# Designs tried in a protein design chat: VHH binders against LysM domain-containing GPI-anchored protein 2 (LYM2). Part 27

Target 1, 295 residues: LysM domain-containing GPI-anchored protein 2 (LYM2), of Arabidopsis thaliana (Mouse-ear cress) (o23006)
Amino acid sequence: QMTGNFNCSGSTSTCQSLVGYSSKNATTLRNIQTLFAVKNLRSILGANNLPLNTSRDQRVNPNQVVRVPIHCSCSNGTGVSNRDIEYTIKKDDILSFVATEIFGGLVTYEKISEVNKIPDPNKIEIGQKFWIPLPCSCDKLNGEDVVHYAHVVKLGSSLGEIAAQFGTDNTTLAQLNGIIGDSQLLADKPLDVPLKACSSSVRKDSLDAPLLLSNNSYVFTANNCVKCTCDALKNWTLSCQSSSEIKPSNWQTCPPFSQCDGALLNASCRQPRDCVYAGYSNQTIFTTASPACPD
Below, E stands for the ipSAE of ESMFold2; O stands for the ipSAE of OpenDDE; V2 stands for 0.75 times the mean of E and O plus 0.25 times the DockQ between their complexes.

## First folded at step 8 (VHH; framework vhh_7zox_3)

Design u6 (from t1 with D50Y G58D; at its last look DockQ between E and O 0.86; V2 from the best seeds 0.00; counts 0 for: pae E 3.1 > 2)
Fold by OpenDDE, look of step 8:
Structure u6 (fold): chain B 295 residues (1-295), chain A 119 residues (1-119)
Amino acid sequence: as target 1 above (295 residues)
Amino acid sequence: DVQLVESGGGLVQPGGSLRLSCVASGFTFSNYWMGWVRQAPGKGLEWVSYIYSGGSTDYADSVKGRFAISRDNAKNTLYLQMNRLKPEDTAVYYCAKGSDELVSPYDYAGQGTQVTVSS
């Protein structure tokens, strides 16, 4: 399991996942954006809860970890990043170096070779483009939504330490990664770490389903018309608001939120309810009353 | 405004074939990866196939070997050749535009075309 493959059962075929990228050398958010084919910097900013006005040229220190969101697709029980992340071979590149240094150990050259059907990893040519299959997962954990985070294990670290760092437990980490314990923990390899996600009311038929957001992060969805934030201090509930911070994509103007049609006034619900974001499709932003009424 | 118009759906017997088309407008088609997603009754959206701007393709396990995605950038058209159709392939099929955001692989879909596989 510690071979760079994360399990993905296929219950959810596509989702968002995170990888922890660190470089041995100083770099910039721009460079990271380019490396991981992130079209909009705000995706990285949101994943790291950085202000929207953060400069692309912001320095990232050596060994500083930046969370990078990726599109995850599950196939044959394994999750990998979409084929949008590619690397073009440069002069004197070695595939192993690309894997361990350029991509910070998030992937192995063996995996790169496998998915790209490279006959001889030592015979790569300048200008060749290879798909970089980053590990990810869309699986629920014990029935709960989580954001899978690829954590590159540091030498000398333990499951306990990692679990504590990310708010999980040793048993969960071990099981998720198919290892027995610390003896099987491999340094400089990615470990599947489940991050608790905020509760979401996004419909299954929404274009942004599932909407998975970990603590202290934000994302723009519904073609930039909606900003969602996740804060553990707010009862782990996804907070989504209409936003004008970014120009809408695909839409000329942001459509209005659908109305909850009096659902908020349901007498059977004794608790206050809010009309909350429930996803979007085409030209419609969906809403629903939350929390759900008890049966 | 972005527009995606699907066509080619219909009723077909198990083992049959259909070819879906999607005409795109309102954006630079060639710069985006495109895909097909489907929604069966009572189910959520399921990705079927993607074709990236570079021409690489990807398929859901359930359709691998049976479906083929292609694109004609000159015509701003996306295609899905569906062979050896099964009843479980019954769904509304949507043409989907690749997202500029990472919140979702796609950020716009057409109105869809119904595909029904039944004896």
Scores: ipSAE 0.491, ipTM 0.784, lowest interface PAE 1.3, mean pLDDT 92
Fold by ESMFold2, look of step 8:
Structure u6 (fold): chain B 295 residues (1-295), chain A 119 residues (1-119)
Amino acid sequence: as target 1 above (295 residues)
Amino acid sequence: DVQLVESGGGLVQPGGSLRLSCVASGFTFSNYWMGWVRQAPGKGLEWVSYIYSGGSTDYADSVKGRFAISRDNAKNTLYLQMNRLKPEDTAVYYCAKGSDELVSPYDYAGQGTQVTVSS
């Protein structure tokens, strides 16, 4: 395993990816939001399926994992978080402490030093700002869309336990991470875990493409005019509805989220098709008839 | 009232150069990272390059070493210098605004400017 070296070489070169953050000390959602440069707390709330009215000061217990979405870019065969995630050196910080204690083991000090071109990692000063290159990937897995999740391995974990926890299998997990078995599984280091993504009708030319959500999460997209939820109990199908809960971010008012022209029978199963969210452009929210045959 | 207006596209022979410009309004330009994305015929949107508010840059592997992104925060203008153009670079190029939301890297794009690389 190598921290900061998740494979990222597929046709999709940018995406939302996901990291699992925890700290040995109690903290708050506000502190996590600040640490990961998350502009709006609702991005963290949605990734953890928390109510929209959850307080920024809600306690996060020691060792409690909070999922944090990040922007991922693929370059030179690997994925790293964008440069918005920076850390300002404080009194008594050393890079190893920042990597392990402040960022929960999601990165190594070697990777921080490398990407910031730090001449001497033992000579850092209060007030210096460093990019924190979190590991991520946008690759499909065996032709299927997945949400890549950086999971920091707990001491004593097995690949089987991790696979069961996240709904994947030992072989897939080992192959994705370039390891043979549990003897190569390093505690306190990130493992690339492929979370199943809900099926989506979002067009390839949509501003939110690819729109990849894992089970039990939600997002606001289309300038906050559409709320999408991923639920395994809904046959792993992305459910998106117009929303007035949040003011539009780039529009004065939300454009129409109209139904499709008439429902058509699905030729393969003779059932009416749902009108579903298909993405958006600057001017319009797209919809389309569902391509799937529901059970 | 966000607006992004691209210009500078056109027809060019392989090996040629073009410089794209994008004038931004309706938001505080210097607070956002900006980028270029492109769409070739029959394809989805492909990331080309980002430039962060502090001036750092990233490039897709397919354009690295050939394209140079830059910004002028005083003029609210984003640029893409495109050198050693190939037929594979033929696409509509969109100026893109970085997102306040994490659902995608960008949340607004201009109407695009056509770049055609052909003998």
Scores: ipSAE 0.408, ipTM 0.729, lowest interface PAE 3.1, mean pLDDT 86
ESMFold2 (binder alone), look of step 8: mean pLDDT 81; pTM 0.825

Design u7 (from t1 with S99T; at its last look DockQ between E and O 0.01; V2 from the best seeds 0.00; counts 0 for: pae E 12.8 > 2, placed apart)
Fold by ESMFold2, look of step 8:
Structure u7 (fold): chain B 295 residues (1-295), chain A 119 residues (1-119)
Amino acid sequence: as target 1 above (295 residues)
Amino acid sequence: DVQLVESGGGLVQPGGSLRLSCVASGFTFSNYWMGWVRQAPGKGLEWVSDIYSGGSTGYADSVKGRFAISRDNAKNTLYLQMNRLKPEDTAVYYCAKGTDELVSPYDYAGQGTQVTVSS
């Protein structure tokens, strides 16, 4: 899979996945948002745990990594980003430069050429538009949901260093990527890194299901009416609260958190419980009492 | 554990030169950009210079043309050559390790070395 393909053969065929982008030149969050066709800057802000008021013109230093959420689709055992990401060829571009320098090594020119059915990858014209197929996955890891993160490997990295950085282990990382050890770790190529996801009470029928956040990230969901945060220090449990920080989308006003109080006090449950976010529908926000009552 | 040890500070006359060193351990030095920040008496931290993992350099306007940052990856050592020093350069200078992530440009700093520029 070190050829830029991520395994994506499980039952989940679409999801939001994550890539680590860097450039050898300084850039801005605005440029990254545009490059990856991200609709709302706040999804980049949340993926990087940045304050909501961070400027679009925030400087990103050379080689500094920004986590960018992408829409992932799986077919034929592999995951690639949706066709949302399109690049228009500029003066002096060649596909290898676009892959390496513009997209930070997240994709190869061979993959760009294959997906776009380009007859000769060395002969492209200014103004041509190409879909950029970023690697991603929606697969579970050992039956557990994870956030798949495309990490571009630095020269001289080890599996142990990468595993420690992202909270996994050498064996898991090697097995997921189909390699045995550090000698097969290819610099400047993406590696599939399984980030632990916070546990949540979000129902399978929620419009935001599955709601998967990794440590030190947040998201606005339920039409901006709920902010969820993932913090390893809170026992890897999503913390979701009603929010007025952003105007509701698709609703005139945010529905109330409702109808959980009776379940919290039910005598049949013999442990303390909280009313927690469980997802949403077109009309309302779901809540449930957590943890689940014992049998 | 990450450890950064600065040295080379001291008292110098205006117009003089000093060379600061920072010996790093506990991480793969060549994988990270490195920098110098300083804190003058009664002021906050000020970015001075950095050198990126790819070798490019950046300088604050106040030091450009007078200071030169460099690194020796074989010795895990960061340097700051400071020329034509001015009283305004008086500060504690900290060596700082860069991060891969946007959230904070630096995640570790040493204890610092004092630079005093006066007659």
Scores: ipSAE 0.000, ipTM 0.220, lowest interface PAE 12.8, mean pLDDT 84
Fold by OpenDDE, look of step 8:
Structure u7 (fold): chain B 295 residues (1-295), chain A 119 residues (1-119)
Amino acid sequence: as target 1 above (295 residues)
Amino acid sequence: DVQLVESGGGLVQPGGSLRLSCVASGFTFSNYWMGWVRQAPGKGLEWVSDIYSGGSTGYADSVKGRFAISRDNAKNTLYLQMNRLKPEDTAVYYCAKGTDELVSPYDYAGQGTQVTVSS
């Protein structure tokens, strides 16, 4: 596996992924939002479980890690962020510096050069815009949904430490990243870390499918009409509720949740069921009874 | 409200070509990246191609070299030129609007146009 490349087998061609950004210098959420072309600050806030009223000017300390959601696309077995993340070359910029310092080691200048077909990385010009191909993945892990998180490895770190930090295991990390062990762990490079996701009842044909949230995060979906949260303490089940906290997009008003009909009262199901969010279409917010009743 | 209206689908023989169009309204078309997704029978939605506001394009491996996405901002129209069509390309094709949210690549899609590739 090439450094900086996350495997994406193509089972899911597009998804949401996370990257861990840290800056050597103090910065702000606004700056991070701009750097990663995040349209709405709330996306960053949700990924970090920050209140909605958090200021864009909130200080981010040096070396503080901020989780940034990105759109991921898989191509040729590799996942990369969408082309909406671009960097404009400034005076005195060096591509390697852009990669290692500006983007906190989440990408290499070689990868930037490759995807942008830069003939000579040393001959870049002010004003040039380059696609920043951040590593990501949409793959399931052992058949389970996970949120792929690009973790920039700290010097002196071990797979064991990282695994413990993020609730996985050494073997999984090694396999996922195509490395044998700690001897191949590279500092200041992104590592694919699978974060456990809350169970979701979102349909495959939903516009927000797959809807994957890691622990202690929230997201607005269904044109801002639905707020979903993931909490491990709540049995790793995605909790989605109608929300009026944010103005709807694409819709003038939020449609009501569809009714689960009599499905909740199905006598064949001996366990209590809830009507839960199941995705949305252009006109409808879907619901389904959960958990599913065994046949 | 956002509207996306696809057209141009139909029945075509393998090796044939189709050109899909999508007319957008209800939002500033030029400010958004757009894409095409498709759904084959019994399958989920599959990303086909996208084009960003700056004009950069992406393609799924399955259609790369055969399909070409383009846009006319003055006409609020998205296009998909499909060449060398294969039976595997049979699907409902949807025009999709790039999302302002980072939950999914797209947050709105049209009603779709049927593309059938068959001998």
Scores: ipSAE 0.022, ipTM 0.473, lowest interface PAE 4.8, mean pLDDT 90
ESMFold2 (binder alone), look of step 8: mean pLDDT 82; pTM 0.831

Design u8 (from t1 with N31D; at its last look DockQ between E and O 0.87; V2 from the best seeds 0.78)
Fold by OpenDDE, look of step 9:
Structure u8 (fold): chain B 295 residues (1-295), chain A 119 residues (1-119)
Amino acid sequence: as target 1 above (295 residues)
Amino acid sequence: DVQLVESGGGLVQPGGSLRLSCVASGFTFSDYWMGWVRQAPGKGLEWVSDIYSGGSTGYADSVKGRFAISRDNAKNTLYLQMNRLKPEDTAVYYCAKGSDELVSPYDYAGQGTQVTVSS
């Protein structure tokens, strides 16, 4: 059943996920940034493969979907966004309206009430702040890394149409969401859609592990010193490069990439393997040999 | 530069308790959510607990009811009270700073403190 809860029962308890936000009214990237407590606009820009110089005041049309990245935490078999996303009740707000209209159906007022232990959802007061538990997941799909994307189902849509749109299949969608088919597909509710992720060589002991990027997206990691992009046309391999586009955080200057082990680069391939990003620590950006041999 | 310095780790018997501390510097501590992550031998980083600027807290299922995270903004210090420790809690525990980027929950961690639970 589409309960609005995404399953998260895997070994990874925290990760990044995506939600698809759309508003019935025209809005701006700035407003979306504020609504979802996104500190840096570039996070949204990257998720939507928009240039860094994109204006915060860029108009978002009614019903236009914007992908918004969220921090995901798994607890008790369910994934939810971190507690950094809060909504402050305004005059005349109704909790159901907040869920369905303000957050575009990504969450239900029941779930908001539950996680915030609201005794009566009809008795909310101006100025109250509530955690907005957006659905997400960190589970692998059949052993493969995926980015879980919360897709709000449009009225009249089918699993087949959604699957085709996002490059998956009906069976996968049905199983992932615990439904048997279109008869149980609910409009205006979030559906867990697995997006294929680019392969990553990021170490398990890196702070940015797992590094999950879907097709046609980019992120800045390693304190903004590394830009990673995912392009299906590049064999679904994460491409990470040193970047000076953004001022580094936590560091005064970006450290250089560590040197790859030459023995690993030259092993088992006709040509030397590429040196690729493998994560970072407090003072070091790690590298490793690419798992694939260059053609 | 950002610095996080953990302390309080050690060897304890199963059922014992430890209290970890982390002193932060180089950033406005109160503006960030903080957390603890741990790494057991042969495993990757595992999220343990987090605390937000407003004081709300989260816990991994494995530590719920046993661990308590807290912070003192005036002292730029993060704490982790660990009770009813189990052998499976053995790990290096790291204090971690909340990230401004949505690529990862944390963008900086300390050197870590060793926690060993053994009879």
Scores: ipSAE 0.887, ipTM 0.946, lowest interface PAE 0.5, mean pLDDT 94
Fold by ESMFold2, look of step 8:
Structure u8 (fold): chain B 295 residues (1-295), chain A 119 residues (1-119)
Amino acid sequence: as target 1 above (295 residues)
Amino acid sequence: DVQLVESGGGLVQPGGSLRLSCVASGFTFSDYWMGWVRQAPGKGLEWVSDIYSGGSTGYADSVKGRFAISRDNAKNTLYLQMNRLKPEDTAVYYCAKGSDELVSPYDYAGQGTQVTVSS
């Protein structure tokens, strides 16, 4: 059943995840940034492969989908967005309107009421602040890392159409969502869509692990000192380079990429190797030789 | 520069308790959600708990009901009360600052404090 909840029981309890937001009314990137409490617009720009100089006042057409990255936490087998996304009740709001019209069907009023422990969902007051629990997941799919994408189903959609659009198949989509076919596909509700992620050399002890990026997107990591891109045309391999485009967020200056000492130790490998980004810690940016030599 | 300094780790018997502390500097502590992550031998980083500016908290299933996170914004200090400790809790525990970017939940961590739960 399409309950609006995504299964989330993976070995990591947190991850980055992705939602597809649209509104029936024209809006702007600024309004979407504010609605989802996104601190820096570039997070939205990167998820949509838009230039860094894109205006925050750029128009978003009615029903146009904008991908919004979110922090995801797994608890009790379900993934929900972190508590940094909240909504303040305004005059004439009711929870069902907030869920369907303001948040584009990504969440139900029942879920809002449940996580906020609202005694009577019909008795809400102007100025109350509620956590908005967007659906997400950190689970691997068949042993592989994926980006879980909350896709709000349009009326008249089929699993086949959605699978083709996002590069997956009907069986996977149905199984992941606990449905058996198109008759159980509910319009205006989120469907868990597993997007293929670029392969990455990021170490599991890195603060940005697991670094999951889907096709046609980019991200700034390592305190804005590294820009990573994912492009299916580059063999689904994450491409990361040092960047000075953005001021470092926690460092005074960006540390340099270290030399690949591991590449010297593996000189007997039979294939060309590059020194690639492998993650970061609180004071250093890691690198490694890639591709790895066979053990 | 941002700094996070953890303390309070040590060796403890199964069933025992420890209280971890983390002193923060170099940023406006009250503006950021904060958390604890841990690294067991041979494993990657595992999220343990977080606390938001408004005081709401979250816990990994493995520690829920046993650990309690808190913060003192006036002292720029984060705490983790760890009760009914198990050998599986053995790890280096890191204090972590909430991220300015969506790429990861945390963008800075301290040097860590070792917690060892053994007979």
Scores: ipSAE 0.640, ipTM 0.858, lowest interface PAE 1.5, mean pLDDT 89
ESMFold2 (binder alone), look of step 8: mean pLDDT 83; pTM 0.841
OpenDDE, look of step 8: ipSAE 0.786; ipTM 0.902
ESMFold2, look of step 9: ipSAE 0.610; ipTM 0.842
ESMFold2 (binder alone), look of step 9: mean pLDDT 83; pTM 0.839

## First folded at step 9 (VHH; framework vhh_7zox_3)

Design v1 (from t3 with N31D; at its last look DockQ between E and O 0.92; V2 from the best seeds 0.00; counts 0 for: pae E 2.5 > 2)
Fold by ESMFold2, look of step 9:
Structure v1 (fold): chain B 295 residues (1-295), chain A 119 residues (1-119)
Amino acid sequence: as target 1 above (295 residues)
Amino acid sequence: DVQLVESGGGLVQPGGSLRLSCVASGFTFSDYWMGWVRQAPGKGLEWVSDIYSGGSTGYADSVKGRFAISRDNAKNTLYLQMNRLKPEDTAVYYCAKGSDEYISPYDYAGQGTQVTVSS
């Protein structure tokens, strides 16, 4: 039977996950940014492949899905979302309304009550702040990195339709969610959908490792000094370029890219190679030659 | 400029304790969640613990019950109390600043402090 918690038991203890948010009423990107405590609107823009100059007041139509990236960690076999996502109780709020209408069914009021240790979920005060625990996972799928996407199931959906929509298959989707078929698929509840991630050359010791981007998205990394794009039509390979579009966040200036190792660019390699982004650490942006030379 | 300076590492026998400190500057410390990540020889970065501005804490399963994270916002200092240390805890421990961007949980780390647990 499908649950609201996603399995998270792999070797990686923290990662980036994704949720699909929609509302029955029209809203704006600004309201979604505020609701999910997203520090920079560009995180939402990139997850939805929207131009950087998109207005924060751009209308989001009723039932239109906006992808929102969230931080995730694995704890006791389940995903635990970043505690920055909090909701402040307003006049006339009840937890069931907050879960269903405000957060689009991504969480239940029982889960909100549990993680916040609320003794009576029917007796809450204006101004209280509650952590909103979103479903997420960092697990690999069959040894491959994926972006786990919390898809809120629409009434009348089938497992096959969801699998086709997101580029996976019935068996994989059912097994990942611990269900057998459509009879266990619950409308208005999240389903763990594994999105394919673009391949990257990011080193495991990079602050942005493993740098998982799904199709039709972009991100700024390395303190805004590098823009990376994932496009399935570009053979599922992450494309990263230096950028001056955004001021560096923690650095005074963007560090220079390191030269690729001359040995990796050696003429003895029979394949064409490029000098590609390989991650970053303090004051250094790494590069490497890709693909590897055959022996 | 952002700076994170770790201290308190060293050589300890199994079962021993260490307390790590991290002094932060160049940003408003109280506005960010902070964390500890570690790197064992030849491995990638492993999340250890984090603490939010409001005091909520999280721990990796491998350290839960043995490590305690805390912060002193008046001193811009992050701490990690490590008890009942095991050889598997041997690593460089980095103090890490919460990210302004979604792709990673942290976007700046210090130079690290070495912790070695060996009999």
Scores: ipSAE 0.610, ipTM 0.847, lowest interface PAE 1.5, mean pLDDT 87
Fold by OpenDDE, look of step 9:
Structure v1 (fold): chain B 295 residues (1-295), chain A 119 residues (1-119)
Amino acid sequence: as target 1 above (295 residues)
Amino acid sequence: DVQLVESGGGLVQPGGSLRLSCVASGFTFSDYWMGWVRQAPGKGLEWVSDIYSGGSTGYADSVKGRFAISRDNAKNTLYLQMNRLKPEDTAVYYCAKGSDEYISPYDYAGQGTQVTVSS
C-alpha cells in the first residue's frame, strides 16, 4: 500500500535522495530553493543538469517537475528528509493545503502532524514552524546503489509508464512500494522510484559516502574542490574532476589530489588504470585506481 | 579556516557514560546544523546524531534513548552525552558540520576522539 512512507532499512542510515516537485502555479527556482531549504542553488541546478549560470529567477512553469535534492535519514525502517526543511505557517494556511499544494503532494498532512506531534491539525497558528518529512530512502536495490526519487503519481498513469520513463521495471516498482499493481497505484501520492546511479570509487570513510548521482546530474563535493558528473553514456561511471568553478568551502584553498600508487595503477592491466576520486577527509582528497582496465 | 576540535573520549566499561564536546571555529556556528558521526574499526562512517539550528534533534536507531545531543551557540560548542554505553559503541567519534551542498549531511569533520567501551 502506498502510505507515503519509503522503506529504509539498509546499512546506510544517511544519504542523498531526490524529490520531484511540481506546482500548479508558476514559480521560480528561487522559490523552490527557499521552500526546500536548499542552501545553494547549484544543488538544484546539479540535480537537473542545468548550467551554473542559471538565474534564480528562472521561471518554472505550472506542472513542470523540478528535481530537488534532499538529505535523507533512516529511522525505524522509514526514510525522511532531515529536519532542516521546515515550513512556517502563514495566514489562512491549512495543513492539508500545505501538504498537497505547497509541497506538491510529496507529503501528507497526517505525516506532518505525526512527526511534529500536532495535537489537532486543524488548530495551527500563524508563525508555527513544522518539520516537513519528505519521503526518501538510502537502501540499495538488489545490492546496487540507486538514487531514490520521490515521484508524485499523475492521474491516469501506470506502473509500466512510470517504469519506462525512469528506466526500471514494473515488478521493481511494485515491490519497492509494497503494491501489487496498477490497481493500488494512487494518484497525487509519492512513489519510490529507484534511479540508477553511476559507480563510484568513494571510500566508505569519506564524508560524502555514499556518493550517489543519477544520470545527467552533477554535484560539487570535497568542499567544492571536486565536481562529479554522472553520464550513462560513459558506462555509468562517476566522473570526478578537480574544479575551480566555485570558491572552496571550509578550506582556504583546495588541497591537491593524493597521488595514486603507481603499483596499483599498473596492477593486473595491460595499460595503467586511471587515477580516480575516492573521497576526502579533513584536508585530504583521496584517490584510487579505477576498477576497470582501460581499453 | 574551519576547525572542529573534539574532546571527552576515553575508556569506559559497559553501562558507563561519557560526554563529548566539540568546539567549532571559522564559521557561524549557529547557522548550521551539527552532528556526530563515528567510525568503528573496519567500518565506514556511521551517523550518530544531529542537531539543527532551531534545536530539533535526530538520532540513529542504535543510540536512541541513550545518547543526547545538545549545543551552546554562545560557546560554539557541540555536546554528546552518551549513557549506557555498549561495546558496539566503540569508535572514533567525529564532530561534523552541516553541508551546504548536495552531498551527505556533513561536509567537514574534526580529527575525532576515541571512545572505547570494554570490560
Scores: ipSAE 0.828, ipTM 0.915, lowest interface PAE 0.6, mean pLDDT 94
ESMFold2 (binder alone), look of step 9: mean pLDDT 84; pTM 0.851
ESMFold2, look of step 11: ipSAE 0.532; ipTM 0.823
ESMFold2 (binder alone), look of step 11: mean pLDDT 84; pTM 0.852
OpenDDE, look of step 11: ipSAE 0.591; ipTM 0.814

